# VHH binders against q8ne09r852to980: the designs that were tried, part 17

Target 1, 129 residues: q8ne09r852to980
Amino acid sequence: KFSDLLNNKLEFEHFRQFLETHSSSMDLMCWTDIEQFRRITYRDRNQRKAKSIYIKNKYLNKKYFFGPNSPASLYQQNQVMHLSGGWGKILHEQLDAPVLVEIQKHVQNRLENVWLPLFLASEQFAARQ
Key: E = the ipSAE of ESMFold2; O = the ipSAE of OpenDDE; V2 = 0.75 times the mean of E and O plus 0.25 times the DockQ between their complexes.

## First folded at step 11 (VHH; framework vhh_8k46_1)

Design r4 (at its last look DockQ between E and O 0.72; V2 from the best seeds 0.00; counts 0 for: pae E 5.2 > 2)
Fold by OpenDDE, look of step 11:
Structure r4 (fold): chain B 129 residues (1-129), chain A 126 residues (1-126)
Amino acid sequence: as target 1 above (129 residues)
Amino acid sequence: AVQLQASGGGFVQPGGSLRLSCAASGFTFSNYVMAWFRQAPGKEREFVSAISTSGGYTYYADSVKGRFTISRDNSKNTVYLQMNSLRAEDTATYYCAAHEWFDEYTYLDSSDYDYWGQGTQVTVSS
């Protein structure tokens, strides 16, 4: 499971490298950044807002989350867009915290159901077992 | 100037319904989470409900879950609270409030809200 990787720093790094070699690092990066966001104390509004904006700008665009290779289906993309308040909101404002968590779910889904199986089936992984 | 004008309060019998409205002005309404709080005489102000900027997420106090529904119309700069199955314990002055950013950890804390409206009285009595 993906949770197993999170609890094994070495294997997590191998997974990261695996994704990098497949030009597919964005999912893990997005997941990780949102995870970091979640770890910021809620009393630190400025830091949370800044991180939200960072995440929004980096991932919530047509090059990634709203792009053709999105970890989310078109329906899910539209749902997130709606929850976000539309492009105007995405372009100019920080996103509500729950929206980021929702995005992370979609990203995690692809990590778990697509990339993790491939990683576990890889020769590199087998060689370490 | 920032204004939050609440309305819709009144007298109802137990089991009755009321719909509160809060009209906002003086700030970008669509960028703020909106919430309802209430305060009964001799009691602390307590959280009732909150709604995210786009209305996609709603939160309720346990005491009102299933009975109250919060909604908003950003085109009208208004947040609503539909209160059904009202109880005597719902008697309070209800306040609408605005927060600059919706965070799942802050919506319960009245001290985190930036703007407050005047109260509207809700009295549930037989």
Scores: ipSAE 0.444, ipTM 0.741, lowest interface PAE 1.4, mean pLDDT 93
Fold by ESMFold2, look of step 11:
Structure r4 (fold): chain B 129 residues (1-129), chain A 126 residues (1-126)
Amino acid sequence: as target 1 above (129 residues)
Amino acid sequence: AVQLQASGGGFVQPGGSLRLSCAASGFTFSNYVMAWFRQAPGKEREFVSAISTSGGYTYYADSVKGRFTISRDNSKNTVYLQMNSLRAEDTATYYCAAHEWFDEYTYLDSSDYDYWGQGTQVTVSS
């Protein structure tokens, strides 16, 4: 179902607005930024590196991924920390692509299992059906 | 200048073990994915194993999975390949390679690797 939402421009914007009004837009922003990273052609190494650093700085911090409202459990956060090479590398260096993909999986899980069901049960969504 | 120096090859009987080493210089080793490829006579170069910049991810070709172990020591700028239970089909020249970034789609593709060593010969024969 989440993939169907991504292919429907109008409902995607409704979902984004739903998340904004529930102060939960970071999950979709993070998922989208990582998806954009994955679509950068591999030959554009500078662009891929810059996007990786941008994602790391924006999401891998105590305000989001390593904070109380993370889409990942504490165990999963610690696993990502280990795979990344530690807090020092997260703060000052780029991350390998598999680390970003791992993060995206946790974010997608919350989008699909928490936010999407709430959106589909919303009065605004039901009224448009 | 960038240098990758592979060593540790030799002649070994089937079922034996070898440990390959690849010492790196001329670049920031901890920022590079390291990999091993091999090329047997008359065959194209093939992927063997890769390890992420921190060592947190490892990948293996199906033909070596369970027998070979890749590792790295970023303090010594060295990547290793422990080869156990060697077979005749493992006979090849083994090359180490370095790539600035680990990608889940491209670690198999030799054209994505920036730096290559000269190789070390492994021969498995009775």
Scores: ipSAE 0.133, ipTM 0.531, lowest interface PAE 5.2, mean pLDDT 86
ESMFold2 (binder alone), look of step 11: mean pLDDT 81; pTM 0.814

Design r5 (at its last look DockQ between E and O 0.81; V2 from the best seeds 0.00; counts 0 for: pae E 3.1 > 2)
Fold by OpenDDE, look of step 16:
Structure r5 (fold): chain B 129 residues (1-129), chain A 126 residues (1-126)
Amino acid sequence: as target 1 above (129 residues)
Amino acid sequence: AVQLQASGGGFVQPGGSLRLSCAASGFTFSQYAMAWFRQAPGKEREFVSAISTSGGYTYYADSVKGRFTISRDNSKNTVYLQMNSLRAEDTATYYCAAHEWFDEYTYLDSSDYDYWGQGTQVTVSS
């Protein structure tokens, strides 16, 4: 279902707007940024590293992924922290690329299981059907 | 100067165990993924195992899965390869290598590694 949404640019935009109206656009932003990261060819190490740093700084902090409104459970946050190598690594070094993909999974899970159903149940969505 | 000093190789009988160590110096060890490669006489160098910078991810060649274990101690700037249930076909010169930053798409390719250590010989024979 989420994949269907991704393949429909118009509905994807409506979903984005829906999330904004609910002050919950960060999940989609994070997911999208990581998706963009994943699409950078591995041959372009510099671009991948730069994008990784951007993602790390924007989302891997106490305001979002490690915050009280995290898309991940505390257990999942701890798992990601472990995979990341701890706060020292997050703050001062570059994260291993697979860590971002792991983060995306948790974000996608909330998008698919929480926000997407709400979106599909919305009057706005119904009105367009 | 960058250095990777491998040790722990030797002669063992089939079914035996060895533990390789690779001590790194001259670069920020914690920022590099580490790997082991091996090369047997007359064969190309092949990937054995890799470990991410933080140790959160490990990868193994199919031929060594379940038998070899890679680990690292960033406080000691050392990467290890525990080799159990050794076989004759494991006989090779083993090389330690370092790759800046870990990418899941580059760990298999020896050409992507920035630094290499000297080889340590592992011989498995009856």
Scores: ipSAE 0.771, ipTM 0.881, lowest interface PAE 0.7, mean pLDDT 95
Fold by ESMFold2, look of step 16:
Structure r5 (fold): chain B 129 residues (1-129), chain A 126 residues (1-126)
Amino acid sequence: as target 1 above (129 residues)
Amino acid sequence: AVQLQASGGGFVQPGGSLRLSCAASGFTFSQYAMAWFRQAPGKEREFVSAISTSGGYTYYADSVKGRFTISRDNSKNTVYLQMNSLRAEDTATYYCAAHEWFDEYTYLDSSDYDYWGQGTQVTVSS
């Protein structure tokens, strides 16, 4: 169903607005930023590296991915910490590209299994059907 | 200034084991993905294995999966290749290479690597 939402630009915008009204827009922002990273041409090394650093700085911190509102369980957060090379590397160095894909997996899981069902059950969605 | 020194090659019998080392200097090792390539006489240089900057991700050519293990020690600026169950077709010069920042979709292409070692010879023969 998340894939169906991606094919419908109007409902995607409604979903984004739903998340904003529920103070939960970070999941979709993170997913979107990583998806944009994945679409940058692989041989454009500088652009991919810069986007990776931007994503790391914006989302891999204690206010989101490593905090109480994370889309990932504590176990999953520890896995990402290990794959990244540890907290010191996260804070001061580039993040390996496949770590972003791992993070996107956890973010997408929450979008699909928590937020999308709530959106589809919302009065705003029902009124448009 | 950059130097990649591969060592540990030699002669082994089929089924034997060998451990290659590649010591790095002249760059910040922890910011580089590392790889092993090999080249037999008259053949193109081919990918063997790669490891991400943190060591969290490893990749192998199909021909070596299950037999070779890549690892790294960032405190020693060294990447390793443990080669088990060696076969005659593993005979080649083995080269270590470094690529700034790891991207899992570019590790196979030798043209993406910034620094290369001079290689170490591995010969598998009866």
Scores: ipSAE 0.494, ipTM 0.774, lowest interface PAE 1.9, mean pLDDT 90
ESMFold2, look of step 11: ipSAE 0.320; ipTM 0.693
ESMFold2 (binder alone), look of step 11: mean pLDDT 81; pTM 0.812
OpenDDE, look of step 11: ipSAE 0.768; ipTM 0.880
ESMFold2 (binder alone), look of step 16: mean pLDDT 81; pTM 0.811
ESMFold2, look of step 17: ipSAE 0.296; ipTM 0.675
ESMFold2 (binder alone), look of step 17: mean pLDDT 81; pTM 0.809
OpenDDE, look of step 17: ipSAE 0.350; ipTM 0.701

## First folded at step 12 (VHH)

Design s1 (framework vhh_sonelokimab_d1; at its last look DockQ between E and O 0.66; V2 from the best seeds 0.00; counts 0 for: pae E 5.5 > 2)
Fold by OpenDDE, look of step 12:
Structure s1 (fold): chain B 129 residues (1-129), chain A 126 residues (1-126)
Amino acid sequence: as target 1 above (129 residues)
Amino acid sequence: DVQLVESGGGLVQPGGSLRLSCAASGFTFSNYAVGWFRQAPGKEREFIGAISTSGGYTYYAVSEKGRFTISRDNSKNTLYLQMNSLRPEDTAVYYCAAHEWFDEYTYLDSSDYDYWGQGTLVTVSS
C-alpha cells in the first residue's frame, strides 16, 4: 500500500500534509532523503558523500533516530550504532550505503505500520474516494 | 604511492586453517571499504567477501558457508581473512582490494575497486 502511495503524486502529497498536521513529518523526510541518496549513481562519489553527510547530520542524532521517539527500537538503534562504527564516526565521517539503507528500513516500517493506516482511516482520505 | 600487500599465504593440508593479512599504505585506509578476491588457475577471479569502512558491516559470497571471516584494524591499516576448513578447491591466488564507496549493490563487481594487491598464493594439498 505504501508503494501505491509512492506511485500517486497527489495522494503522496496528501499523506505528507497529514503527517505535518500530526507533527510527524520527520519519518517521511528521512525516508525521502535516503531514497534520493539511493538514486545517486555510485560513480558520483562526491554527491553521494555530500548527501550521506547531510542525512547523518539531520537524522542520526538524539533528537530523532537516537531519541526517545525514534522509529527504531533501542535494539535496532544499537545495531545501527554498531554498523556506523560508533558516535565518533557518526560525528566526523560519512555513513556507508548499507547503514543508510538499514535506517530507511526502520523508518519505512513506522510509516507503513503506524502512519499509513491512520491516514487511510482518516475522514479526509474517505472524502476523496 | 598506494600499496596493498598481501601476506600469510602458503601450503596447507585439507582441513587446515590460514590467516591472510593485507597491509595498506599511501591512502586513507579507514575511508575505504575493502574486500578479498581469489583466482584459481584457469578460472575467473571471484568475490570472497567485503567489509565496510567501520567494520560494522560484512558481506560474504554464498559459497563460503561461514568458513571465511573478514575483519579489519584501521589503527594498523590492515585487512584480514581467516580461512578455516580449507579444501583443495580453495587453492588460488588471493587478492585484497579497496573500494572508496561501499554500496550494497556494487561490492561484487571487481571493476569498481580502486586499488589491488599483488596477491598471495594459497595451496591446499595433502
Scores: ipSAE 0.030, ipTM 0.444, lowest interface PAE 3.9, mean pLDDT 90
Fold by ESMFold2, look of step 12:
Structure s1 (fold): chain B 129 residues (1-129), chain A 126 residues (1-126)
Amino acid sequence: as target 1 above (129 residues)
Amino acid sequence: DVQLVESGGGLVQPGGSLRLSCAASGFTFSNYAVGWFRQAPGKEREFIGAISTSGGYTYYAVSEKGRFTISRDNSKNTLYLQMNSLRPEDTAVYYCAAHEWFDEYTYLDSSDYDYWGQGTLVTVSS
């Protein structure tokens, strides 16, 4: 399970490297950035806001989350667009924090159901067992 | 100059309905989460519910028992509270409040809201 991988720093780094060699780093980068956001103390409003804007600008665009290689289906992308308040708000304003958690769920789902099985079946992983 | 102005309060009989409005000006309304609070005589302000900046997330106090609906129209800079099946214990001054950016950890605490209206009185009595 992906949660088991999070408790093993060495295998997590191997997984990250696996994704890099398969040109698929964006899912883990997005998941990690949102996880870092979730770890910022909620009373540090300015830092949480700045991180959320960074995540929005980096991932919520047509090159990743709203593009053809999104971890989310078109239906799920439309749901996130609705929760975000539309393109105008995404492009020019701050997003509500729960939207980032929703995005992370879709990213984590692809990490768990597509990338992790491929990693566990890789020759590199088998050699370490 | 920031203003939040409530309206729609008044005297209503038990079982009746009221719709409160809160008109906002002097700030970018779409960047603020907004909430409703109420204060009965001699009591502290009580959270009723809140709505996220886009309107995509709403939260309600359990005590209101599903009788109230919060909505917002960012194009009109207005927050609404629809109250149904009103009871005498709903008698209070109702306040709207605004909190910059929405964070799911801070919407219940009145201390986290930056701007407040002056209130509108709702009286439920026969």
Scores: ipSAE 0.122, ipTM 0.568, lowest interface PAE 5.5, mean pLDDT 86
ESMFold2 (binder alone), look of step 12: mean pLDDT 80; pTM 0.821

Design s2 (framework vhh_8k46_1; at its last look DockQ between E and O 0.89; V2 from the best seeds 0.00; counts 0 for: pae E 3.3 > 2)
Fold by OpenDDE, look of step 12:
Structure s2 (fold): chain B 129 residues (1-129), chain A 126 residues (1-126)
Amino acid sequence: as target 1 above (129 residues)
Amino acid sequence: AVQLQASGGGFVQPGGSLRLSCAASGFRFSNYAMGWFRQAPGKEREFVSAISTSGGYTYYADSVKGRFTISRDNSKNTVYLQMNSLRAEDTATYYCAAHEWFDEYTYLDSSDYDYWGQGTQVTVSS
């Protein structure tokens, strides 16, 4: 069903607005940014590195991914921290590309299993059907 | 100047063990994934193992899985290859190489590695 949203530009926008009204737009932003990263050809190393740094700085902090309202469980956060190489690496160096993909999996899980069902059950969604 | 110094090669009987080391200098070691390649006489250079910048990801050729272990110590700017249960077909010159920023799509391709060390000979024979 999440894939259906991705293929429907208008409905995707409604989902984005729904998340915004619930102060939960960060998940979709993070997922989208990492998806954009994944679409950069691996031969364009500089562009992939730049996008990776942007994503790291924006989402891998105590206000989001390592915060109390994280899309990931504590166990999953610790796993990502280990894969990242610790806070020193996160704060001052570049993350390996696969780490971002791992983060996206956790974010997508919350989008699909928490927010998408709420969106589909909303009166706004029903009114458009 | 960039330098990769490999050591630990030698002669060993089948079933024996060796531990290769590669000491790096002249570049920011922690920003590079490290790999091991080998080349036997009359054969092309082949991928053996790779490790991500932080060591969170390791990869192995099918021929060495379960026998070889790659590791790194960023405080010592060194990458290691523990080789157990060695076989005659493991005989080759082994090379360590550095790959800027780890990408899961490029770790197999020797042409994507930026720096290379001198070879160290490993001979497995009865």
Scores: ipSAE 0.753, ipTM 0.872, lowest interface PAE 0.7, mean pLDDT 95
Fold by ESMFold2, look of step 12:
Structure s2 (fold): chain B 129 residues (1-129), chain A 126 residues (1-126)
Amino acid sequence: as target 1 above (129 residues)
Amino acid sequence: AVQLQASGGGFVQPGGSLRLSCAASGFRFSNYAMGWFRQAPGKEREFVSAISTSGGYTYYADSVKGRFTISRDNSKNTVYLQMNSLRAEDTATYYCAAHEWFDEYTYLDSSDYDYWGQGTQVTVSS
């Protein structure tokens, strides 16, 4: 279903608005930023590197991915920390690209299993069907 | 000046082991993924193994998977290749190379690597 929503720009914007009104925008923002990263051609190394640094700084902190509102379990957070090379690497350097894909998996799982069902059951969605 | 100095090659019998080292200088090693390539006489240079900047991700050519292990020590600016169960087909010059930042799409292609070592010869024969 989430992949189907991505192909409908109007319903994607409705989903984004739904998440905003439920104070849950960070999951979709993070997923979208990583998806944009993945769509940058790998031949544009500098552009991909800059995007990865932006994503790391915005999301891999104690206010989101390593905090109580994380889409990942503590075990999964620790695995990402290990794959990243530790806090020093996260804070001061860039992440290896595969780490971003791992993070996106956790974010997508919450979007698909928590937020999307709530959106599809919402009164706003039902009114348009 | 950037330098990658590969060492640890030599003559070894089939089934034997060697450990290659590649010492790096002249750049921030922790920002570079590292790769090993090899070239046998009369053949094109081919990918052997790669390791991400943090060491969290490793990749191997099918022909060496399970026999070779790549590792790195960022405190010593060194990448290693442990080569076990060596065969005659492993005979080649082995080159280490450095790739700024790591991406899952660019580790196979030698043209994506920024710096190259001089190589070390590995000869496997009875």
Scores: ipSAE 0.304, ipTM 0.669, lowest interface PAE 3.3, mean pLDDT 88
ESMFold2 (binder alone), look of step 12: mean pLDDT 82; pTM 0.830

Design s3 (framework vhh_8k46_1; at its last look DockQ between E and O 0.45; V2 from the best seeds 0.00; counts 0 for: pae O 5.5 > 2)
Fold by ESMFold2, look of step 12:
Structure s3 (fold): chain B 129 residues (1-129), chain A 126 residues (1-126)
Amino acid sequence: as target 1 above (129 residues)
Amino acid sequence: AVQLQASGGGFVQPGGSLRLSCAASGFTFSNYAMGWFRQAPGKEREFVSAISTSGGYTYYADSVKGRFTISRDNSKNTVYLQMNSLRAEDTATYYCAAHEWFEPYTYLDSSDYDYWGQGTQVTVSS
């Protein structure tokens, strides 16, 4: 359960390292950056806007979310593009907060359904049990 | 200077339709969520509808859901409220407002809106 992993700092770090050795650290980085955004109080508008801009620049590009290794299907990528207001808004402006939550859902789905099962079946995990 | 100019109000029979417009100037419209509020004589201002900066998310008061549609055209710096199936209880002054940041938890609260229009009167009478 991914939520249970989040509450265990030692196993979370092991999962992060597992993803790094499998060249898949972008999913967890993206999930974590969006989670940090969600923890910034809505009253801190400047901090929330700055974090939102950081997230879109780092992840909403052809190298990750809109690329071949995206956690989202092409249909889901097009939905996010529509909700974002298009490439002009992504490249030069900020995103509405709900768009980031939508992206996080797609990233979390891949973490839960692909990476977590592989981690739990890994030799590194078994050796610690 | 910031200006929000609401228009399109008028007199209409019950069951009729009106389309409100709110033209914005003096700020970067695409960075602002927009809302519609209304106030009838002797009543408190109440939330009607809101739309996110890109137009991707819309919200409605229960009393207008299914009858009203909010939309925006960022190329024209304008937000719209299409009002169908109008009723006598929809009679009010309708105000548009702008909120620099869209937060799902604060779109109902008029105190979180930065700029307000002068309003346009909608009167629904038989």
Scores: ipSAE 0.179, ipTM 0.604, lowest interface PAE 4.7, mean pLDDT 87
Fold by OpenDDE, look of step 12:
Structure s3 (fold): chain B 129 residues (1-129), chain A 126 residues (1-126)
Amino acid sequence: as target 1 above (129 residues)
Amino acid sequence: AVQLQASGGGFVQPGGSLRLSCAASGFTFSNYAMGWFRQAPGKEREFVSAISTSGGYTYYADSVKGRFTISRDNSKNTVYLQMNSLRAEDTATYYCAAHEWFEPYTYLDSSDYDYWGQGTQVTVSS
């Protein structure tokens, strides 16, 4: 379902706009950035490091992933914190690929189970069908 | 020059313990996941354990789960393998290797590892 949306460039853009109007664009941004990270070859160390640090700074903070409106439960947040090696490492080091993948799973879950159904039920979506 | 120096192997009775160490030099240790492999005579080299760059993610072969523990100290450029409750079937030459971590489970393929250390012999026998 979410994969179908990814294969339709036009509808994907409408979904992005939908999230923006609901002040909820961070999930898709986070998912997209991590997806971009996953497409960087493991041989390109500098680019992977830069992208990892960018993602860490933007999303792994108390305003988003570790905030009150996180896409992850408190338990899941703690798992990610443990997996990342704690706040000390989050603040000063790049994130490992498995950590980023785990984060993306939680973000994707909210996109698929909360926002996508709302989008598909919207009048705007119906008008385009 | 890149170098991985393994140590800690030896002879031990069944049920005994050994701790392997692998000291790295010549590359940025903290940028690489580290793994341990082993090869017994007449058998193929097999995956034993791997640890991510920060140490937050570890993985073990089913045959060693609950008995072996992998760890690392990036300040010392060293990866360790604590082996407890050793069995005769654990007898092998053990190798440490370095792998730039990409995705989960990519650590299983030995061909993806960039650097390899010399082997250290582990013999479990009564």
Scores: ipSAE 0.018, ipTM 0.344, lowest interface PAE 5.5, mean pLDDT 90
ESMFold2 (binder alone), look of step 12: mean pLDDT 81; pTM 0.818

Design s4 (framework vhh_8k46_1; at its last look DockQ between E and O 0.55; V2 from the best seeds 0.00; counts 0 for: pae O 6.8 > 2, grease 25.2 > 24.2)
Fold by ESMFold2, look of step 12:
Structure s4 (fold): chain B 129 residues (1-129), chain A 126 residues (1-126)
Amino acid sequence: as target 1 above (129 residues)
Amino acid sequence: AVQLQASGGGFVQPGGSLRLSCAASGFTFSNYAMGWFRQAPGKEREFVSAISTSGGYTYYADSVKGRFTISRDNSKNTVYLQMNSLRAEDTATYYCAAHEWFDEYTYLDSYDYDYWGQGTQVTVSS
């Protein structure tokens, strides 16, 4: 289902707009930024490193991933914190790349299990079928 | 200058244990993933184990899984390799290496590591 949405540019844009209406754009933005990171060839170390730093600074903070409206439970947030090496490392140092993939799993879970079903059940989506 | 100093090698009987240490200086240790490689006479150097910058991710060659444990202490700038249940085929020179930033696709290839230690000899013989 989520892969089907990615292959349909018109419905993907409708989904993005749906998320904006529900003040939930950060989930798709985060998922997309991490997916872009994953698609940078591993031999391009500098580009992968730069993208990972951008993602860390934008999403791994108390306004999103470690905040009250996180896609992850408090337990899951604590697991990511442990894998990251703690707040000091998150705020001021380089972060291990596999942590981003772990974060994407939690973001994707909310996109797939909360937002996508609501979108597919919306009257706007049904009217277009 | 960057320095990786490996120690803890020696002679041991089969079934025995050794603990290797690698002390690092000249760079911000907590930003580097660490790896152990080994090379036996007449053979190519092979991957043994790696640990991510935070220690949250560890990796092992199949030949050592369950017998070797990699760990790090970022406050002491040191990576360790606890080697248990040693076998004759573990006989090799063991090298520690450092890789700036950790990416899960680059830990196997020795050419991706930036700094290398001098090695420490491990000899397993009855």
Scores: ipSAE 0.265, ipTM 0.663, lowest interface PAE 3.7, mean pLDDT 88
Fold by OpenDDE, look of step 12:
Structure s4 (fold): chain B 129 residues (1-129), chain A 126 residues (1-126)
Amino acid sequence: as target 1 above (129 residues)
Amino acid sequence: AVQLQASGGGFVQPGGSLRLSCAASGFTFSNYAMGWFRQAPGKEREFVSAISTSGGYTYYADSVKGRFTISRDNSKNTVYLQMNSLRAEDTATYYCAAHEWFDEYTYLDSYDYDYWGQGTQVTVSS
């Protein structure tokens, strides 16, 4: 379970390395960055703004979230775009917290349903048990 | 100076409709989520509805779901509350409020809203 992995620093690192060897580290990076955003208190407005813009620039583009290998379906991508206020807002403004949470859900879904099972089925994982 | 000017309240019979408006000035409207609260005499102020900065997310109290609709026009710095199928228990003073860094956990708590407008009275009576 993904939650179990989060509570085990050593296994989490192994999972990170596993994703890196498969050229698929972006999902975990995106999830982690959004999680860090969520840990910023809503009163720290400047820090939240900076982190939101960072996440937007790094992940909400045609190379990742809106790309052909997105963790989200085309329908889900369009939904996120509309919920974000369209491309104009995405390109020039910070993202709403609920939008970031929605993105994280899609990313987490792929981590849990695609990559985590592969990781748990790997010889490397078995060797450590 | 920050100002939230609410309007649209009045007297209406049960089953009737009203549309509240809240015009904002003195701050960057598009950076704030907007909410509506209401307070009846002898009762605590309660959450009614909220909308995110882009309008992509809306939230409603269970008591108004299916009857009330919140919307906003950022070009006019205005948030609206369409109230249909009004009931006697909807009678209250309604307040609009602004919330920076709106998220799924803070929209219910009036303490987290930064700016408040004056109230507009809604009376539902036969």
Scores: ipSAE 0.016, ipTM 0.317, lowest interface PAE 6.8, mean pLDDT 89
ESMFold2 (binder alone), look of step 12: mean pLDDT 82; pTM 0.830

